# Ledger of designs, part 9: VHH binders against Probable RNA 3'-terminal phosphate cyclase-like protein

Target 1, 375 residues: Probable RNA 3'-terminal phosphate cyclase-like protein, of Arabidopsis thaliana (Mouse-ear cress) (q9c578)
Amino acid sequence: MVMMKKMKGSQSFRQRLLLSTLSSTPISIDEIRADETIPGLRPHEVNLLRLLEIVTDDAVVDINETGTRLKYKPGTIVGGKNLVHSCSLSRSIGYYLEPLLLLGLFGKKPLSIRLKGITNDPRDASVDTFRSTTLNIIKRFGVPAEDLELKIEARGVAPNGGGEVLLTVPNIKTLSAVHWVEEGMVKKIRGTTFSTRVTSDFEHSMRFAARGIFNNLLPDVHIFQDHRAGAQAGKSPGYGISLAAETTTGCFISADTTVSCERPDETGELDVEKKERSPAEDTGVEVASWLLQEIEKGGVVDSTHQGLLFLLCALSEQDVSKVRVGTLSPYAVETLRNIKEFLGVKFAIKPDPLTGTVILKCTGSGLINLSRKLS

## First folded at step 20 (VHH)

Design s5 (from pS30 with Y34L)
Fold by OpenDDE, look of step 20:
Structure s5 (fold): chain B 375 residues (1-375), chain A 118 residues (1-118)
Amino acid sequence: as target 1 above (375 residues)
Amino acid sequence: EVQLVESGGGLVQPGRSLTLSCAASGFTFSSYALGWYRQAPGKQRELVAAISGGSTIYADSVKGRFTISRDNAKNSIYLQMNSLRPEDTALYYCARGRKYFVDYMDVWGQGTQVTVSS
């Protein structure tokens, strides 16, 4: 009888559910924001549970009346084609994509799912970042590139969303361990600007500004424009930019941001810190500068993807993975804790004072997709 | 003052080895990319090798023969050149660039002459 793991609090909720599901470990979480003015699970958290119910069989979700207690018995990851899920607008599609990508890899069937909601939000990695960077990181672990795809069919920004993406994830037998410690040199920068229900001038300004930052650093810089109109432009005005640097060793470092032009009415739960609308040019410069900062931190991934990298290593075959990262992000540290708790995988951590980076080593858990149906 | 000073150049016979040194001063050594470039007579300056963080890069023509290394304690980079060839004859420059960028360098040394001849 697999004992239910008892936890408390709202921290790492998404990751706990993910690891619970991948490890087939039932969990109970108590005291979820019990002392807050608004206690209990947030809409996006509840919505994530619904997503899990869609991609798994025989999952059991039990939430108390106040939402302060959750009992979750994970089901078997199934996957499937032509799935559709409407995401909560309290978080972007990126919030859901991270766990969904990993779950999709270990499904009985390949995963094809349409996600509806907000495509770009400053709180989560954008769909552009997923496409340009996250998928490439996953491919490094032996995931077939031809079957891994994220299509952006419509864009949507806060507060009303209206975006739509199509995710395809192949189901694999195992992830490969990696020896990934060479960052390489930046050889090219790619980016994508988008705008919805605003003039494309915002994109032009961002692109020009961002490019200006890189012109003196490398010659191979290209930022694409993805202006959307009509139904493909969602339901709210906004714009944004996503950038990714590729290195000579195949590393991808990313930065992105989104500006929503409509502020949710004060009554809406979206604690979107009223960031004063900065000129689009400033946004371009800011994101470009952020990218450079991420690059300078070193490592084979940016700070946003450290957690994912560690998850992939931990879920890999029973072999040693070795990776280099910059300064550990708080999310990464928490991820390591969760990995240890759910998978029993421990990382050896060795700072490199010469480079200011950190080397992490682990032996993968050896997760095998035994239920994979041979198509 | 930011400065790069090369040393170790000279005349050598083909097949011999030479080690170049570059001493850096006036900046945080570990925060930049450092590299060796060379310019032969009548040719354009080309990247030979660069180092940044834990990463190195080499020109194809020198790969397997040259090794770039760094000593942070000495604020120096080195270029070990083995199996030297006449085509390696050039003025070798030490250069500084932004961390992990090697396309545009902002600081250059005066160079050290390497001549490979029978």
Scores: ipSAE 0.893, ipTM 0.954, lowest interface PAE 0.4, mean pLDDT 94
Fold by OpenDDE, last read:
Structure s5 (fold): chain B 375 residues (1-375), chain A 118 residues (1-118)
Amino acid sequence: as target 1 above (375 residues)
Amino acid sequence: EVQLVESGGGLVQPGRSLTLSCAASGFTFSSYALGWYRQAPGKQRELVAAISGGSTIYADSVKGRFTISRDNAKNSIYLQMNSLRPEDTALYYCARGRKYFVDYMDVWGQGTQVTVSS
């Protein structure tokens, strides 16, 4: 009888659900924001549970009246075609994409799902970053590239969203262990600007500013414009930019941001510092600079993808993975803890004083998709 | 003052080995990309090898023969050149660039001459 894992608090909620599902481990979480002014699960967290119910069979979700307690029995990952899910607007589609990508890999059937909501928000990795960087990282672990795709059909920014993306994820048998320690040299930079219900001038400004930063560093820089109008522009005005550097060894380092032009003042979450609207040029410079900072940290992935990298390593075949990263992010550290708790996988961590990077090694858990239908 | 000073060049016969050294001063060595470039008479300057972070890159023409290394304690990089060929004859430069970038270097040494001749 697989004992229910008892947990407390709201930390790593998304990741706990993911790992619970992948490991088929029932969980109970108590004291979810019990002492906060607004106690209990957030709309996006509840919505994530609904998403899990869509992509799995026989999942059991039990939430108490106040939302401060959750009992979750994970179902079997099924996947399927032509699925549709409306995401909560309290977080962007990127919040849901991360767990969904990993779950999709281990489904009985390939996954095809339309997600509706906010495509770009600074709180989460944008759909552009997922397409340009995240999918490429996943491919390194032996996932077929031809069946892994994210299409952006409509853009949506906060607060009202209206974006739509189509995600396709192949179901695989196993992930491959990786020896990934060579960062390579940056050979090209690619980017995408977007705008919704505003003039495309914002995109031009961001593009020009960002390119100005890179022109003295390398010749191969291209930033594309994705201006949307009408139904494809969602329900709120905004703009943003996503950048990704590719290295000679196939590493991708990314940075992105989004500016919403109609953010309601009262977003219930106290801590969103009302960033005064900076000129679009400044936004371009800031994101470009951020990209350079991420590159300079070293490692085969950027700070935002460290957690994913570790999850992929831990979920891989029972072989040794070795990876290089920059300074560990708080999210990455928490990810390592969760991996240990749910999968029993421990990482050896060794700082490299010569480079300022960190080498991590683990033996994968050897997760096998036994229910995969041989097409 | 930021400086790069090359040494170790000379005349060698084909098939022999030579080690070039570049001493850097005035900046934090690990915060930059460092590389070796060469320019043969009548040809354009080309990247030979570079090192940044945990990564090295080599020109195809020197892969398997040349090795770039660094010593942070000495603030120096080295180019071990094995199995030298006449076509390796060039003025070899040490250069500095932004970390993980090798397309545009901002600091250059004076160069050291390498001549491979029978």
Scores: ipSAE 0.914, ipTM 0.964, lowest interface PAE 0.4, mean pLDDT 94
Fold by ESMFold2, fold request of step 21:
Structure s5 (fold): chain B 375 residues (1-375), chain A 118 residues (1-118)
Amino acid sequence: as target 1 above (375 residues)
Amino acid sequence: EVQLVESGGGLVQPGRSLTLSCAASGFTFSSYALGWYRQAPGKQRELVAAISGGSTIYADSVKGRFTISRDNAKNSIYLQMNSLRPEDTALYYCARGRKYFVDYMDVWGQGTQVTVSS
């Protein structure tokens, strides 16, 4: 191993690996959950390291016996076709998609990879949100739209998964800096419900409830249904809904939620029938309300996409990016710290008290994909 | 008591300018979308311009001629109308809606008449 950047703790694991790989910076992480009853790396974290070994060449991964110490020497990002990875069921496919989307852009070859696991889970953004919102944010930075795609082949929820997606990411030379401060006004809301191993009536209930809220705000609302049966329904019963608002200036704001039916609510209900009558309707109301709250915060992205936005700005060409966001999430603040630590990029942050938003500016690091093969 | 009161309408010659004002009371401007809408005789009410968050929008028919602005100290919004045309003749309304939404507004003013005629 070469000289390594030394770090401690379990925090920011995805971003540390992502930034280590993009910046070719070896890292050593000690004291990973060393004081917890179950110490060390979690299954999804080890699984992410295996995924990095699939999409890069010459990575070196050294984990001690208890998983409390990791030494990681990043490899060269190669990408490629016909790749398959089974994601750990301790987190969803979404846990892996965010780093993959950025890594794939800087590969020798375009990336085409099949990911198997949990497609929808409340702990991570759903595959629907990646398709409706996340990919559109990335396209703003000069990524060609035609080859940036996510196909949902099968759905799976916790605990047993069984879902599958096909991710395609083009390789690029550089990301473009952006001037992205105009939020626009909401012009349409789109959504997708899904159901697996449960009645599609749950989808009707969620859609009806969400439309009831949106019908008072705008006319252009369309929520698609995606009921899955057989092998495409995965191995566990569940349902959920993903919503995205598109604005007049091309911003996308999202919210999603998933209900896993094999995890019944532990609260005591006097009448199980009454609780069952309302759960899907409550889910529809909840996600619609969350979307409206995210919109109300302002900014060109929702709070869950702030980290990605800042990563894209920091990785871009050596030019100034300027972006407007709502209240910074804790994950976004953590992202800014990791960006400074790995890339040396500093963001100027200027609150805008008139609108309740903040403006962030940086000069991108100028990451160039020198290994890119021309087709 | 949420209230919107328009003023500044009148008769003007084509090619001239007018400024409309909308004074608001009973709510905080930064929490809402605010806009100007107009309705000509025999036509549906249409958006002219709106402001919310860090953004403004304009109807295509008024882009480059009309400017919406806010004055938080006076709790007011304005519509500067330049290069007026006879087809701009309408009753102009100030309206409030949910922040970042402009299709279905929840509070309307009474309107102020703008007539563009030789």
Scores: ipSAE 0.759, ipTM 0.888, lowest interface PAE 0.6, mean pLDDT 90

Design s5 (from pS30 with Y34L)
Fold by ESMFold2, fold request of step 21:
Structure s5 (fold): chain B 375 residues (1-375), chain A 118 residues (1-118)
Amino acid sequence: as target 1 above (375 residues)
Amino acid sequence: EVQLVESGGGLVQPGRSLTLSCAASGFTFSSYALGWYRQAPGKQRELVAAISGGSTIYADSVKGRFTISRDNAKNSIYLQMNSLRPEDTALYYCARGRKYFVDYMDVWGQGTQVTVSS
């Protein structure tokens, strides 16, 4: 009856599952790390499949003994309330949030799910970046702002996590196409530092260093501290900082980083006594510099959000979306390929040599949430 | 080395037009924000218009009347001022800042006076 889309390799696992589920396209993936010393699916990839089984109904997951072969028949996206998922600690909660945000939009019910694990890690966008930047990008496509929310109940960093967030996603009928080519000018910078199982002095150092850089550029800079203690501090020591710039046209550009402190006191005392710049001060300077670099690249999103932007454009109503980005990242190019494979959507890509940015256009696939209820 | 030189100011009647020019040297235009600011006597400098990365921004008081533009071949930016009003009277400055930032500019011209009066 239903033909399986045959695929190979470990690449794009998250996007393949997301697009398979949104397009109701069963997939068969072979040769998943088949030649590696440790073959097969990784713990966070298996954990993503478990999450899909929680938020959908009637999904069928068949993994062979070595994890090198997956057959996935997507279920119907249900959503619902009082859902809980413990994320694998091999990646952060952010790994799961990106597909979950899109899946939740097309569910039978609004989604309310509690995710437990690592809230902040440099390999994935931090939960702060999701709150400050990612949700605002999604809202641009016609998603009601009041019902799209991420609450940080506890923080956790590698290796042992212990963090917790509550994600709320409204179900919608369709996403709106966008004409989004004007970057605007930076009007304010906001940030959040956090600290868990370490002194909050690290937050002071990061904030002070970052503000030192931004104070020469604009007046409206506020970086908030989020020191966590007790149960809300998770199980591992760490600190970090997430920054977002908001422009006059409503663009958000982000950068974040996290330090997972196995030995939190190792360098702090020596740095102070030697009058050298502390590791936390360096972290503040580095993330501020990364934010400025992302801003200078241009485009309506930072390089880490290009994939999400293209997914949203491709899932939108059958009208033309037009967006401007900086230089396409390798992940963004991979995203465009997966979109074409699953949705049949092609992007017209036109470099703008005068600005060094790239304009992309597509006609959305016209995904409609036929199962939507309770709205 | 870095230099900004304004020109084109003068006395004009209300309702008329004027074009300001700013010649820039010693830096790459595409790497910076460029803008026009004005200062009336006793007031702080205020943004009039800026251009960066293909984006423009205008003060509310000049939207629809003023247009900022750029000519890379001449290393120049311009401010086309239409439908001038007496309250547009000010010393107009060309300025450079970090790309996509317009609040704190790092290089300023000397200014060119625009006076709108009958």
Scores: ipSAE 0.760, ipTM 0.885, lowest interface PAE 0.6, mean pLDDT 90
Fold by ESMFold2, last read:
Structure s5 (fold): chain B 375 residues (1-375), chain A 118 residues (1-118)
Amino acid sequence: as target 1 above (375 residues)
Amino acid sequence: EVQLVESGGGLVQPGRSLTLSCAASGFTFSSYALGWYRQAPGKQRELVAAISGGSTIYADSVKGRFTISRDNAKNSIYLQMNSLRPEDTALYYCARGRKYFVDYMDVWGQGTQVTVSS
C-alpha cells in the first residue's frame, strides 16, 4: 500500500499534479466540487491528467464515478519526441503549458510536443506571452536557451479553437538558484497583435491605440501584426494583443488580452469627433494600461508570473534564491502554501515599504533529474 | 503644482567631488522615476543616473564615480559626483517620469551648472 497525501477540494489542481509528479508524492483529492450542481472534475482537468499520462510512464489515475475523488500516483517523467495532444477547449493551451514547461525540464528525454486547441483567450496567458515572457523567466534559472522554444503554427480562439503550437523543452539536471532583485528600467516594449477570421483592421486599431500611450514613455516600441488566414486561422473569429516590456536588467513584464468575436463587426466605426472609440481601440488602450499597471507594481516579474517564479526558486539547487516582486497576488500566496506542503520549502518574506515591493528568499529543495538522458 | 529645484552646482577642480541635490514639491517620490540628466554645450541632453523602486541605472561614462540616492522623507534626490573630469562639465537637470521609465521624463528642473576646470 502506498502512503498518499490526502487533500480536498478543486483548488490548485494544476499545482497539486505538478508538485505531486515532481516530488514523486502520490495524492488523493476528495470532495472535488462535491456540493455543486455539476460535481467533479472539469473537462480541462481530466484532459490535463491525460497529458500527464502522455509525458510520464507508469502513472496511475483513478477517478470515481462522479469525478469527485481523484487518486493519482505519479509516474516517471519521460518526455520524448513526436508527441501530440489535443487540449480540451474549456481552457486554452496556456492552462496546460504552465505545468508542462516545468515537467519537461525533469524528463528522461527532451520534450517535443504539439499542442492543439485555443492559443489565445482572456483567462489563461496567451501563447505569445509564454514565448515572450514565460520562457525568458525560466531561462534565468540555468535552462539552455536554444532548446526552450514555443512555435505558433496556427492560431485558434474560443469557442472552436483550431490552433496549434510546437513546444520544445530541454531536459536538465538541476535548476540554478538566482539572486534577482533589481528590476531595472524599461528599455523597450514589444508586442504582437493577431486576427483570425476577422478584418486585420482590428490589429491596426489595437496597435495604434497602444503605441499612442507608449510613445509618450519611450522610443523603442514595436508591435508586430500576425493576421492568420485559411487553416492557420483556426475555427473561430477573434483578435487580440500581447505586450511585453523588457528592462535594462533583463526582466520581462507582460500583459495580454483576447476578444472572441462570434458576430461579424457590421459597423467598423473608428473613434471620431464626439464618437465612441471602436472596440479594438478600447482593447489596445486596455492592454497598454494593464501593462503599465503591472510595471508600476514593481518586481522582477508581473503578478501573473509570481507563482512560476516561486516554483522555480523552490525547485532549484540547495542554495539561496532571493527575488523581488510586487504585491503578492492571491494565486502567488496559494502557490507558496502548495510549495511548503509538497516540498517543505519555506520562504522568508520581507516587505519593503519604501519601494512598495516584497523580497522573498528560500533555499531550494535541490531537485535533481537522476534519470536524465540526452537522446 | 509639481516642481523640481536643483542646487549644489559650481566650479570644481578635476579629481574633486561635488554633491547635487534636487528638492521636489507637489508629488510623492516613491510613485515615480527620478533622475539626473546633463547637457554639455553643443551636445544633446543625456541620462546620468536614475532611481526608481529598488533599482538604479547609470550612464557608462559615470559608473563607479557617481552615485544617485533618494531621501523620501525630505522629498529629495542627490547626485554624489566623485573623481570629476572636464568632460563632466554640463548643465545638470533633475527630472521626474513614470515609475521605471527614464527615456521621456514629464517634469524638469531649471538646471544647475557644474564646471570642472583648473
Scores: ipSAE 0.765, ipTM 0.889, lowest interface PAE 0.6, mean pLDDT 90
Fold by OpenDDE, fold request of step 21:
Structure s5 (fold): chain B 375 residues (1-375), chain A 118 residues (1-118)
Amino acid sequence: as target 1 above (375 residues)
Amino acid sequence: EVQLVESGGGLVQPGRSLTLSCAASGFTFSSYALGWYRQAPGKQRELVAAISGGSTIYADSVKGRFTISRDNAKNSIYLQMNSLRPEDTALYYCARGRKYFVDYMDVWGQGTQVTVSS
């Protein structure tokens, strides 16, 4: 009888569900924002549970009346084609993509799913970042590139969304352990600007400003425009830019931002950093500068992807993975804790004083997709 | 004052080894990319090797023969050149760039001449 893991609080909710599902470990979470003005699960959290029900069989979700208690029995990851899920507008599609990517890898069938909602929001990695950076990181772990794809069919920003993406994830047997410690040198920068329900001049301004930052650093800089109109432009006005640096060793470092109208405070999450509407030019400079800062931190991934990197290592075959990262982000630290709790995988952490980076080593859990039907 | 000073160049026979040194002053060594470049007569300056963070990069023509290293305590980088060839004859420059960038360097040394001839 697999003993239910008892937890408290709202922290790492997404990761807890993910790891619960991947490890087939039932969980109970008590005291979810019990003392907050708006107690209980947030709309995007509830929506994530619904997504899990779509991609798994026989999952059991039990939420109390106040949303302050959750009992979750994970089902078997199935995957499937032509799935559709409408994401909550309280978080962007990026919130859902991270767990979905990992779950899709270990499904009985390949995953093809249409996600509807917000494509770009500053709180989450954008769909552009997923496409340009996240998927490339996953490929490093032996995932076939041919069946791993994220198509952006429509853009949507806060508050009303209207975006749509198509995600395809192959199901694999195992992830490969990696020895990934050389960052390489930046050889090129790629980017994408987008605009919805506003003039494309915003994109031009951002692109010009961002490029100005890089002109003295490297010659191979290309920022593309993805202006959307009509049905493909969603339901709210906004614009943004996503940048990714590629290194000579195949590392991808990313930064992105989105400018849109404020979300109605329906979720009580006070911490919506009200990014003051800055001129589009400033936005371009800011994101470019952010990218440079991330690059300078070192490591084979940016701060945003450290958690994912550690998850991939922990879920890999029973071999040693060794990776280099910059300063550990709070999210990364929490991820390591969750990995230990659910998978029993411990990382050796060794700072490198010569470079200011950190080397992490672990032996993968050896998760095997036993249900994979060989087509 | 930010400065790079190369040393160690000279005349050597083919097949021999030479070690170049570059001493940096006026800046924090670990916060920048450092590299060796060379310019042969009538040719454009080219990257030979660079080091930044935990990474090194080499030109294809020197891979397996040259090794770039650093000593943070001495604020210096080195280029160990083995199996030298006449084609390696050039003025070798030490340069500084932004961390993990090697396309545009902002500080250059005066260079040290390496001549490989029988």
Scores: ipSAE 0.912, ipTM 0.964, lowest interface PAE 0.4, mean pLDDT 94

